# Designs tried in a protein design chat: miniprotein binders against b1l550. Part 137

Target 1, 279 residues: b1l550
Amino acid sequence: MRLPEELLERARDIHSEAPSHRIKLDRVGSFGLKVPVEFKGFLLLAEADVWVSLPEGRRGVDLSRQVEAIYELSNPPKDPFSLCREAAISLLEKLNYADSSGVSIRFDAPLQDGESLKYYGVEISSIASDEIINKIRVEILGMTACPCTAELIRAYKSSEIAATHTQRSLGILEVSTKAEHPDPDKLASIIERAMSSPLRTYTKRPDEGGLVIRSLSNARLAEDVVREMIHLFLEEFGHLPEDTHILAAVRSMESVHMHDIYAERSFSLDEIRKEISSH
Short names: E, the ipSAE of ESMFold2; O, the ipSAE of OpenDDE; V2, 0.75 times the mean of E and O plus 0.25 times the DockQ between their complexes.

## First folded at step 11 (miniprotein)

Design md7 (at its last look DockQ between E and O 0.94; V2 from the best seeds 0.00; counts 0 for: pae E 4.0 > 1.5)
Fold by OpenDDE base, look of step 11:
Structure md7 (fold): chain B 279 residues (1-279), chain A 94 residues (1-94)
Amino acid sequence: as target 1 above (279 residues)
Amino acid sequence: GEIRVTVEIEKDGKYIRFEYTFTSPEELEFALKEIELIIRMVGADRIRITVEASSEEEAERLADEFRELAERLGYDEIEVTREGNRFTVEAERE
């Protein structure tokens, strides 16, 4: 039922009214918008969240303007990094009552693995205020082998290759920086290299065997994986600003246990450099 | 019954595929609007929309809606094909 345009003109601008309670809100917006993006030559449908702050003196946000901001910039599709930054800035311009804005774009990023494609999860965000903060979160599945069980079996059977249980592990790197978004493929690579072995979507039997053997030969605790992720991150992205914040985490989905193992470290580049230099 | 809509879009050799599953007319209306928006944003040269429904009559009705959508969006060549309760609308723009 299209309400007659005339009724819309007569309708009170409820959003501009003073609220019953004069309280500022940090984030008000639309979540789960579908937007096309171009990512490394692929056209992808991404999920987007857009939001702005709401001052205490305003009842509501102009949600239509928020949606318009992201859609205008998505026609034609562009890279998600630029889209996030430009949309965040545009939101502040279009909604002048807001002192901060944010955009988050989520999609499964294709990664070429030989003749097949695998995917990892990516969330690209930008938050605009007096400054722009860029955030990227990468999640990718790999495989870990338990060193404890390997050691037990080695001790028992004296085998050259100790059999151990393997499990899928989710590696997570989240980076927040005033610099440009770091390359998600590089972040994904760091995670995979930190694990016992990568996962492959399509494995021939010989390749599958190779992955298992590699995993067994490189058994790592979840704690080991996180530390290795941090180490590799510092080697590749140590040039980022010192106030760059990082979260490195691993969730191991245990095959032997009913519960998962989880390890994480949150840090700034400045903090972690000082920590490492002290040893 | 459950309705499944598969949308395939091509632009300059790039391909995107997405799917909807819904059971209510309200969800369909929402899906139609979103699909239209996505196609417009992409500026697709070719689109393929496949509808699968519990009945042939329902699938046909939905296919007609997507045909009309393609026409509204300015596609010149529109073909509708049927396989049982599955209809496919293919459209191309010059």
Scores: ipSAE 0.177, ipTM 0.642, lowest interface PAE 2.2, mean pLDDT 84
Fold by ESMFold2, look of step 11:
Structure md7 (fold): chain B 279 residues (1-279), chain A 94 residues (1-94)
Amino acid sequence: as target 1 above (279 residues)
Amino acid sequence: GEIRVTVEIEKDGKYIRFEYTFTSPEELEFALKEIELIIRMVGADRIRITVEASSEEEAERLADEFRELAERLGYDEIEVTREGNRFTVEAERE
């Protein structure tokens, strides 16, 4: 049912009133918006969140203006990184009572996997205020092989035969920086190279055997996967601002256990360089 | 009962596929508005919407609603096929 339009003239503008309790809010917004984007020649359906800060003197946020800010910029579909930054800036301009705004965009990014495709998780965000802070989180599955079991089997069998348990592991890189968002494909590549072997969407028997043998040749603890991610990240992205913050993590879904193994390290570029140079 | 909607859209040889699952008519009304918005934002050349309704009678009613959606979007050719609880709306621009 549509209500009579004359009610609009009589109704209070609840959002512009002062609240009963003058308490500032950090994030008020619309979450879970479906937004089509174009990423590296692919048309994808992303999920977006938009928000602004709300000062203590304003009761509510104009949610329709928030939604307009991102939908106007996403018609027609465009690059999610540009959309993210531009929408965050547009939110702050359209909602002039806010001190900050934010946009996050989540999608599954295609990655070439031999003659087929696989997908990895991407979440980007941009937080606008006096400056803009860009954040990207990449999650991709790989294969890990246990070095402890491999060592025991090696000691029992000749060095010509290697075996151990293998499992899927989820690698995570998260970067927060004042620079542009790092390329998600490069982040995904870093994670995969840190693993014992990549995972494939589809393999034939000879290829499947090769992946298993590769993983056995690169057996790694979850802790070592995280260390390798950091090493590779510094090689590729050491040029970013010194206050860039990184989280590197792996969750290993151990095939011989009922529970997962988790390892992580967070750091700034300034912090990690000092740590490495002191050893 | 449960209703499942699969939307496939194509623009310049690029493809998006997304899905909804509902248990109520109110959820469907929201989804129809969202589907229409996405199709307009993409500027799709062709669409294909497949619906698995909870009954044959519901499928018949919903087929009319989705045909109307394609008409509102301005597609030149609209084809609706129904088999029991399932129907497909296919539409394209000339």
Scores: ipSAE 0.273, ipTM 0.728, lowest interface PAE 4.0, mean pLDDT 86
ESMFold2 (binder alone), look of step 11: mean pLDDT 79; pTM 0.778

Design md8 (at its last look DockQ between E and O 0.01; V2 from the best seeds 0.00; counts 0 for: pae O 12.9 > 1.5, placed apart)
Fold by ESMFold2, look of step 11:
Formats: sequence, C-alpha cells, structure tokens
Structure md8 (fold): chain B 279 residues (1-279), chain A 94 residues (1-94)
Amino acid sequence: as target 1 above (279 residues)
Amino acid sequence: GEIRVTVEIEKDGRYIRFEYTFTSPEELELALKEIELIIKMVGADRIRITVEASSEEEAERLADEFRELAERLGYDEIEVTREGNRFTVEAERE
C-alpha cells in the first residue's frame, strides 16, 4: 500500500533533530517500570528506572528502545543484579548517541528471622560509560536501647530495677564501587549487628538473666551505631577497591520527640583506613 | 472516578501481588498493558485480578475487558464474579 510507505518516508524523525537550545542532559529515561525478578529463590516485583545521557545536538530519546533494553533481559525473570548490570550495558549499545547509561532496581528483600520472614529495602544501580560503577543501598529497621535511661537506672540504688526504653531505628548502608555489588544480606546483617536488639538477643539465648543484663549494656547512641556499622563493614568488605565509597547512617524514630535523630558518615576505603591508622 | 486494581500472580507455588489506583481512562489503558506484560513475563499458572470500579456500569464494562485480557493470555479456565462495583477475574492453566 502506497500510503503507509509515504508516511514512513515523509514523517520527521523528531528525536534525531537538533533542539532549539543545545544543552546536554544527564539523565533522560523511563522511570517506575515494574519488572519481575528472581532473588534467592523468591519471585519479586521490582521497580526499575532506566536512563541515558542525551548529547546537546539531539532533541529527544527513543523511549521505546529504553523499555525494550530491560524487558528483553527480564523475560523470564532473573537475578536483579545481573539484570541491572546487563541492562545498563544494553542501553548504551542500543542508544549509541549516549555517552552513559544507568539502571536502578528497587525491591523489598526477604530475610529469614527465626521461624518467620522480614523484609528490608534494597536499591541497586549500575552506571555504564567507559567503565561500570555499581551502587547498592540497603535500609533495614532495627531497635536501639537508650543509654541515658540505662545509666540512670544503673545509678539507682535498688538492684531490682534493670530497664531502659527502646526505639525503632532505620539503618542505612550505601556502597558505590567498580567491583560487583556487595551481597545485600551481608549489608543488612552489618546494620542489625550494629544496633541494640534486646528482644531478639533474649529469644536466641538460653541464659535469660545474663542476656537481660548484657542487653542493657548494649545500649547505644545513634552515633555509636554508625561507628559500629563502619567497623563491621571494614571487617567484611575491606578488600574492595580503595576508591569504593560508603555512606553509613542511622535515623532513630523517637516516639517521645517530634523529630528524628540522625547520624551519618561518608567515606572512601582509602580515606577511612588513613583516619584509623593515625590513632 | 477512582478505580482500584489488585493483581495476584502465582508461578510454581511462588506469589507476587501488586496494585493500581487510577482516576483517568489513560492510566487504566497503560495499566492494562503493563499487567498483561507482567503476567506474560512471569508465565503465571494462576492469576486473580480484583477490581473496585467507581460505578456498576464501569464495573460491567471493565469485567469484559479483563476477561478478554485473560483470554488473550491463553488461560482456559476463566471465572468472573461481580457484585455491584466490584468484580474478580480468576484464571488458571496447566
């Protein structure tokens, strides 16, 4: 039919035109895509963002090719880390006018907790250019015990009083590296081990009296939780490249205050090693 | 009006569930395409789609659309139940 061919021949390719204002864009893409993934035997529905850079001389991005890049690789569902990295590479290949691409994948990861499951937040990304940079952010809720209340009760002359209050705290570890993404379960474990967990410590230990006393001595400030997270991270992941960048943070959700308490530290591995070795 | 859609998918004893809430026909059209794609990618053995429409007339029309979606996806055993503004499409295959 002549009419369909005439349309193809005569239609403007809007996306390949030069824009009125020649300004490079850093991220142009499709955000909030639902993508099934398989994580440690679980089938999860993740949320993905895909993007590329757009050079100053190109008016627009072919959005359908961006969506193709990730959906072709996610059928059937597969490991989100492989998907993230491979999709970033595929974007850069499919959209050859871009000098960089990125993919982010977000999901709630299941974690075994005794006889039950709990979930923690994971966001991974891969940014491809002449190299690939992998980023992972893990967020998990835990409990902290107030050291001020514990010290006040300790100072009280009655030995029959052993108590403090607890609060919910959100622990955050974020890692940017040229190496493969760190295992999110190990990052979650670091965060949980850095916090006070009187109820879980109580359940897992047979010596109840000793566990109660030690739980009170495990009271920690948000600042101390961050320091412990860094210490534990260095033990587990100190082998990563020197330019690996980490953010460690805690947000305590204080029920008796109108605001949260927050502590954080950002560092590279070479920076923190120099800091520690100088003491 | 506002429309709520809940999708439950099962494959080899593993389950996922996701939801949509819309206020426009354009959002619904996009959601239908996305739902169909997700079900195809998973290769689901069973699906259950629950819709709370804003009116009985809308529910009747949407029930037809979701039945057709299940048919296009190749499900042989499709059951649609409706009560007022709410309907459920259940489909399975072996």
Scores: ipSAE 0.294, ipTM 0.734, lowest interface PAE 3.8, mean pLDDT 83
Fold by OpenDDE base, look of step 11:
Structure md8 (fold): chain B 279 residues (1-279), chain A 94 residues (1-94)
Amino acid sequence: as target 1 above (279 residues)
Amino acid sequence: GEIRVTVEIEKDGRYIRFEYTFTSPEELELALKEIELIIKMVGADRIRITVEASSEEEAERLADEFRELAERLGYDEIEVTREGNRFTVEAERE
């Protein structure tokens, strides 16, 4: 039942009223929107969050305008990086009472794995205020082999190749920068290279054996993985601004334990460079 | 002829099965090395290796190689069974 247009004209603009409590809000918006994006030749349906700040003197945000802003920019579908940046800027223009805006787009990114595709999780964000900050989070599963168990087995049996348990590990890289969004495929590659071996969606039996052997030959602690991620990141993305912030983390889903092992480091490029140079 | 090798490994209640099919001596050599490495790495309590070949003589030869492998790896109970051109090597570690 469409309410008569006449009733809409008589309705108070509740959103523009003064609130009962004059408190600024940092983020007000719509979460879980579905938007099409084009990513490396694939048309994907992504989940999007859009928000703006709300000044203390305004009761509510014009949510319809927020939704309109992102959908206007989503037709035709475009790359998620541009969509995030452009939508964040558009939000500030359309909602002039806001001093900040943000857009986050989440999807599974396809990654070629031989004759099949595997996927990694991506969240691309942009926050606009006096400046634009671009953020990207990549999550990808890999395999780690435990060096401790390998050593125990080696000690017990004089075997050249020590058996060890392997587990799936989730690697995470999150980058916030004033520069353009880093390439998520490169970030995913860094994570995979930092682990004992990558996971494959389609493994021929010989390939499975090879992956296991590779993992055992490159046994790494969760701590080792994180350190390697940081090292590889610096090699690939050391050109980013010094105030770029990075989170590197790994969650190992232990097969022999009921709990997971987790390791992380948060740092700025400036901070980590100073740390490495002091050694 | 085509040789098919099926390897079944058990460790701590976990079961792993993998299969190789090869037609060339080079592929066979690689497969044998990989199988050896996998068995060593897993430290399996039990192994079952099934070899199927175009001739009984070839299958028997391969079965003998796997028997020797099991012996080298320290398996105590090794049994070889035959069904036509199919040989099965079963080995258990105390």
Scores: ipSAE 0.000, ipTM 0.154, lowest interface PAE 12.9, mean pLDDT 83
ESMFold2 (binder alone), look of step 11: mean pLDDT 79; pTM 0.779

Design md9 (at its last look DockQ between E and O 0.01; V2 from the best seeds 0.00; counts 0 for: pae O 15.3 > 1.5, placed apart)
Fold by ESMFold2, look of step 11:
Structure md9 (fold): chain B 279 residues (1-279), chain A 94 residues (1-94)
Amino acid sequence: as target 1 above (279 residues)
Amino acid sequence: GEIRVTVEIEKDGKYITFVYTFTSPEELELALKEIELIIRMVGADRIRITVEASSEEEAERLADEFRELAERLGYDEIEVTREGNRFTVEAERE
């Protein structure tokens, strides 16, 4: 039988060889790493992806160096935004044959919801090259109420009684910018305020009535939710660089339909400002 | 058979719980390395690992492996309890 050290000395260094087909690769790395982080006083277990570009003349990536780069920076657990940016920079420094590196970190962010917590989805990334591009995606559930149904009921019965159906909707904001990542709680707040009512994890019966009443007072189409998200985003984050890119979207699980309704808009700050000012 | 591993760790009053699910004991070797690394990175004061194995024989083998993991992590108080296919390893520093 052979000793591990003897085997390693006899083996070719496959990673540093030239490949048989000299083709550059954009992303080569380790995906789905579990990484503890601290977010706003909470200890969370995040999922991370790390990668670098691979030039045409190099056959493989030293994967152990990639994994070490993020894990060295994650002990002890720290803020996921700092970890994301610092790991991306460290990858590019440690794997100097790459012209770019990237780190993505995904976690469920806690929010205080009365006596309990609720959670919303966060994914951040940092792409490092001669500059750093920061991206954040936030997903949070809320409630929407159909304005078309509410108007039909009003027209049929009485102006003093309004009713409509309500449904759960998933709101999405993605932001890509050269500035620091926007605060995910502020993005989540924008999404929730754009909807008819927030979704609560614990509701007593009087609270259920309040949610329905609020939803009826703010009846909105999925399209209107997207427009409101954009309006609120511009109020809060209009100071970001002009080339900042945003995706605003809603997926509604309509209670009277067989399928979901989806609406979205992508834009840069420069583009949307010109569009609004032209009207 | 399916094997389920629930890991609960505590540091300074803060808690993480995470779960592994896999269909073979061979996959557990990779999970053990990751579990050990996470516990070291956090510097956990207390841990509780619950495993639902696919058989009583596998539960006995895995209980030994997880006890050894807690020993490698340097915990002083290690308690292992087993009921059929299920076992729990509880460990605390000092």
Scores: ipSAE 0.123, ipTM 0.632, lowest interface PAE 5.8, mean pLDDT 82
Fold by OpenDDE base, look of step 11:
Structure md9 (fold): chain B 279 residues (1-279), chain A 94 residues (1-94)
Amino acid sequence: as target 1 above (279 residues)
Amino acid sequence: GEIRVTVEIEKDGKYITFVYTFTSPEELELALKEIELIIRMVGADRIRITVEASSEEEAERLADEFRELAERLGYDEIEVTREGNRFTVEAERE
């Protein structure tokens, strides 16, 4: 039952009223929206969050306008990078009381794996104020082999056989920059190359064996993986602005322990360059 | 007779060893393919393949196959040694 329009006109605009407590809010919006995006030739249904700041003198945000802003830009479906940037800007235009806005889009990105597809997690965001900051987070699973156990077994068996345990590891790269969003496939590639080996969705026995053997030959600590991620990132994306912020992390899901191993480094490009040059 | 193939791979100072044991020609063919794929995937600096067979002739034939494999994979220095019914193919990449 739709309320009569006359009743709607008589209703006070509660959102525009002064709040009981004059406090600014940083983010007010709708989370968990579903929006279509086009990503590298694939049409995907993504999850989206949209928000704006709320000034101290306004009780609430026009949530309907926020939702409208992103859906208008989502038809026809476009790349998530442009969608984030354009929607963030549109939000500020439509909600003139806001001094900042943000959009986040999350989906599983397809990655070619032989004749099949594997996926990695990606979150693309843009925050607009006096400037636009673009953020991207990539998460992908790989495999690590423990070098310490390999050495212990080698010593014990008095053989050149380097057997060790392997485990799945989640690699994470998060980049915040005033430049355009970095290519998520490149970020995923960096993570995979930093690990002992990638994971495969479908393997024949020879391929599976090969992955294990590769891991054994490239045994890495979680710490090693993170350092390698940083190194590879600098090689590929060292051209980004110096104030670009990066989080590199790995979570190893230990096969021999009940707990996981975690390592991370947060840094700006300026900071890490100074650190490396000092050695 | 039982054929045993021991493959030792070295890359960047790390060593990996794996063993295949087979009794049928069909298993042998599969093993050969698997070994080739593994070596390719690892990109080893050095490989050592030891073949043990019931007869010297059989071991020699297998050793020749692995020599050819090493050649196909781009190894430059290949040496084959014999000890009874055991042949060892050692290959190094420059």
Scores: ipSAE 0.000, ipTM 0.151, lowest interface PAE 15.3, mean pLDDT 83
ESMFold2 (binder alone), look of step 11: mean pLDDT 80; pTM 0.779

## First folded at step 12 (miniprotein)

Design na1 (at its last look DockQ between E and O 0.95; V2 from the best seeds 0.00; counts 0 for: pae E 1.6 > 1.5)
Fold by ESMFold2, look of step 13:
Structure na1 (fold): chain B 279 residues (1-279), chain A 99 residues (1-99)
Amino acid sequence: as target 1 above (279 residues)
Amino acid sequence: SEEELERLADEFRELAERLGYDEIEVTREGNRFTVEAERNGVRIRITVEVDGKEIRITVEIEKDGRRIRFLYVITSPEKLEKILKEIERIIRMFLEYRE
């Protein structure tokens, strides 16, 4: 049932009134929206959140305009990074009472894996005010091989056995920057290259053997995976603004333990460069 | 590099022209240029700085007393076309949105 449009001419504009309690709100919006995006030729269903700040003198947000801002830009489907940045700016322009706006978009990114596909997690956000701050978080599983157990096995009765336990490890890179969002595939590649070996959707025996041999020859502590991620990140993204903030982390789901191992480092580009140059 | 900078300046001038800006000022200083224009109350300032393979693009848009500034740092030329189209879409939304 649709009510007559003529009522809009008589009704109070509830949203533009002053509230009974004049308190600023930081985030007022619509969360869990489903939006279509195009990523590397794939049409994906992503999940988005949109919000704006609400000044103390305004009672409410026109939520229809918030939803319109992102849905208008998402048809036809386009690159999620452009969508995220453009939607954040559109929200700020369309809801001119707000001092800031924000958009988050989450999706599983496909990645070629031989004859098949695998997926890794991507979450991006853009927060706009008098400037825009872009954040991306990439999570991808890889394989790690324990160097401590490898050394113990090597030392066992002067053995020539090359063995250790291998396990899945979740690698994380999170980047917050004033520049455009970094390429998620490059971030995922950095994480996988820092680990002992990538994980495959499936393998045939000769390929599986090669994967395990690669892992054994590249055994790494969780701490060293994080250090390698930082090194590779600086090689690829050292051009970003000096105040760009990064979190590099790994969670290792140790196959012989009841618990996980976790390592992380947060830094800005200017901070880490000074640290490295002091050695 | 000198020819590259001039081609970039022309590309941003043409971007502003496609958006309907008429009085476009381009100021160059070394490896840096600035494109400034105003149309229908929407003022733009695009500063481009080239340093080796690195292109830094700062876009400032002002409308109705509000200013927004955003940055791109491009290290590969294939990204430039996408970024230019994004900038054009953003400025167009300020020019076309009313109320």
Scores: ipSAE 0.668, ipTM 0.888, lowest interface PAE 1.6, mean pLDDT 87
Fold by OpenDDE base, look of step 13:
Structure na1 (fold): chain B 279 residues (1-279), chain A 99 residues (1-99)
Amino acid sequence: as target 1 above (279 residues)
Amino acid sequence: SEEELERLADEFRELAERLGYDEIEVTREGNRFTVEAERNGVRIRITVEVDGKEIRITVEIEKDGRRIRFLYVITSPEKLEKILKEIERIIRMFLEYRE
């Protein structure tokens, strides 16, 4: 049932009223929206959050307008990066009382793995004010082999390829930049290359054996993985603005422990370059 | 290259023209150029700097006393077209939206 328009004319605009308490809010919006996006030829249903700031003198945000802003841009479906940036800007334009806006889009990105697909997690964000800051978080699973245990076993058995425990490890790269969002496939590739080996969705027996042998031959601590991620990131994305902020992390689901091993480094491009050059 | 910079300048001029801007000013300074234009209270300033294979595009839009700045860094020619289209869409949003 749609309310008669006449009733709407009599109703107060609650959102535009002064609040009982004059306090600015940082984020007001709709979380958990579903929006279609086009990514690498796939049509995906992504989860989206949209928000704006609310000045102290306004009781509420026009939430319907926020939702309209992102859905207008989502039809037809487009790449999630453009959608994110454009939507953030659109929110500021359409909700002129806001001094800042934000959009976050989350989905699983398909990644070709031979004849099958694997995936990595992506969260894309854009925060708009006087400037726009773009953020991307990529998470992908790989495999790590422990070099410490390998060394112990090597010393004991005198084997060239020593047995060691292996485990799944989650690699994380989070990048915040004034430039456009970095290529998520490249970020995922960096993470995989920093691991002992990638994971495979489908393996034949010979391939599985090879994968494990590769891992054993490329044993890495969680710390090694993070350092390698940073190194590879600098090679690929060194062209980004110097104030670009990066979080490189790994969470290793250690097979010999009930708990996970975690390592991370947070840095800006200028800081890390100075650090590396000093050695 | 000088030729590349000129081509880029032309492309961004054309972008402004497609958006209906009549008074377009293009200023060149070394490896950088700036496109400035105003239409219906929407002022745009696009600065493009070429450094080797890297193209940095800074877009500034001003409307009703509000200014927004955003940056693109292109390292491959293939991305340029996509970015140009996005910039065009963004500016168009400002031009078309009326309170």
Scores: ipSAE 0.698, ipTM 0.893, lowest interface PAE 0.8, mean pLDDT 92
Fold by ESMFold2-Fast, scan of step 12:
Structure na1 (fold): chain B 279 residues (1-279), chain A 99 residues (1-99)
Amino acid sequence: as target 1 above (279 residues)
Amino acid sequence: SEEELERLADEFRELAERLGYDEIEVTREGNRFTVEAERNGVRIRITVEVDGKEIRITVEIEKDGRRIRFLYVITSPEKLEKILKEIERIIRMFLEYRE
């Protein structure tokens, strides 16, 4: 049932009242919204969070304006990157008491895998104030093979191709930049190329054997994978602003241990270039 | 490069015209140009710089005493059409919103 709009004239405007305590809040918003997005020819269901800052003198946020902003921009469905940037800017414009706004969008991205598809994780955000900062995080599984055990078995068997343990490893690239979001497929490609081999959705026995041999011939420590990811990232995305921040990480689910191995490096483009050029 | 700058300047001028701007100012300086326009209290300044294969687009929007600035760094020409449409949609949001 819809109440008479005449009641709005008599009711207090709760949101614009002074709060019980004069404390600024950093993020107030609508979280867990389902939104359709168009990604490289696919219609996907994504999950979105939208928020704004709330000044110390204001009791509440107009949450209906937040939902309106993202849903207006998502009909018809559009690419999640443009949606993220446009919605963040729209929120800041529509909610004039806010000093900043933000949007995060999460989805599983399809990636061509021969005649089938595989999927990788994507989380993006845009935070708007007097400028906009865009962030993207890509996670994809690959295969790693241990070079230490390979060397021991090579010595024991006197063989050119050494056996070793292999495991699934999760590669992570996160980029925060003033420029538009990097292409997630390129980030996923960097991660896969840094691994001993990529994973496949479907293989026949001869192809499966080939992947295993490739992995064994390209054995890499988690530390090796992180360094290779950074090297490949700089080749592809060196054009980004110098204050762009990157996290490169690998979590290796070691098949011979009860625990995982983890390696990471955070850096700015300015910082890493100075480091690499210092020899 | 100079022919590319002229083509880009025309594209951004047309974008401002589609948004209803009059008195569009285009200023050239070396490998960059700036498009400035104001309508209904919404002032825009778009600076485009071309360096080899890289196109850097900075968009500034001023409304009601607030200013927002955002950046695109394009290394593939095919991305330009998508970015131009996004810029147009963003500026339109500022022009269409009424208190």
Scores: ipSAE 0.748, ipTM 0.907, lowest interface PAE 1.2, mean pLDDT 86
ESMFold2 (binder alone), look of step 13: mean pLDDT 83; pTM 0.840

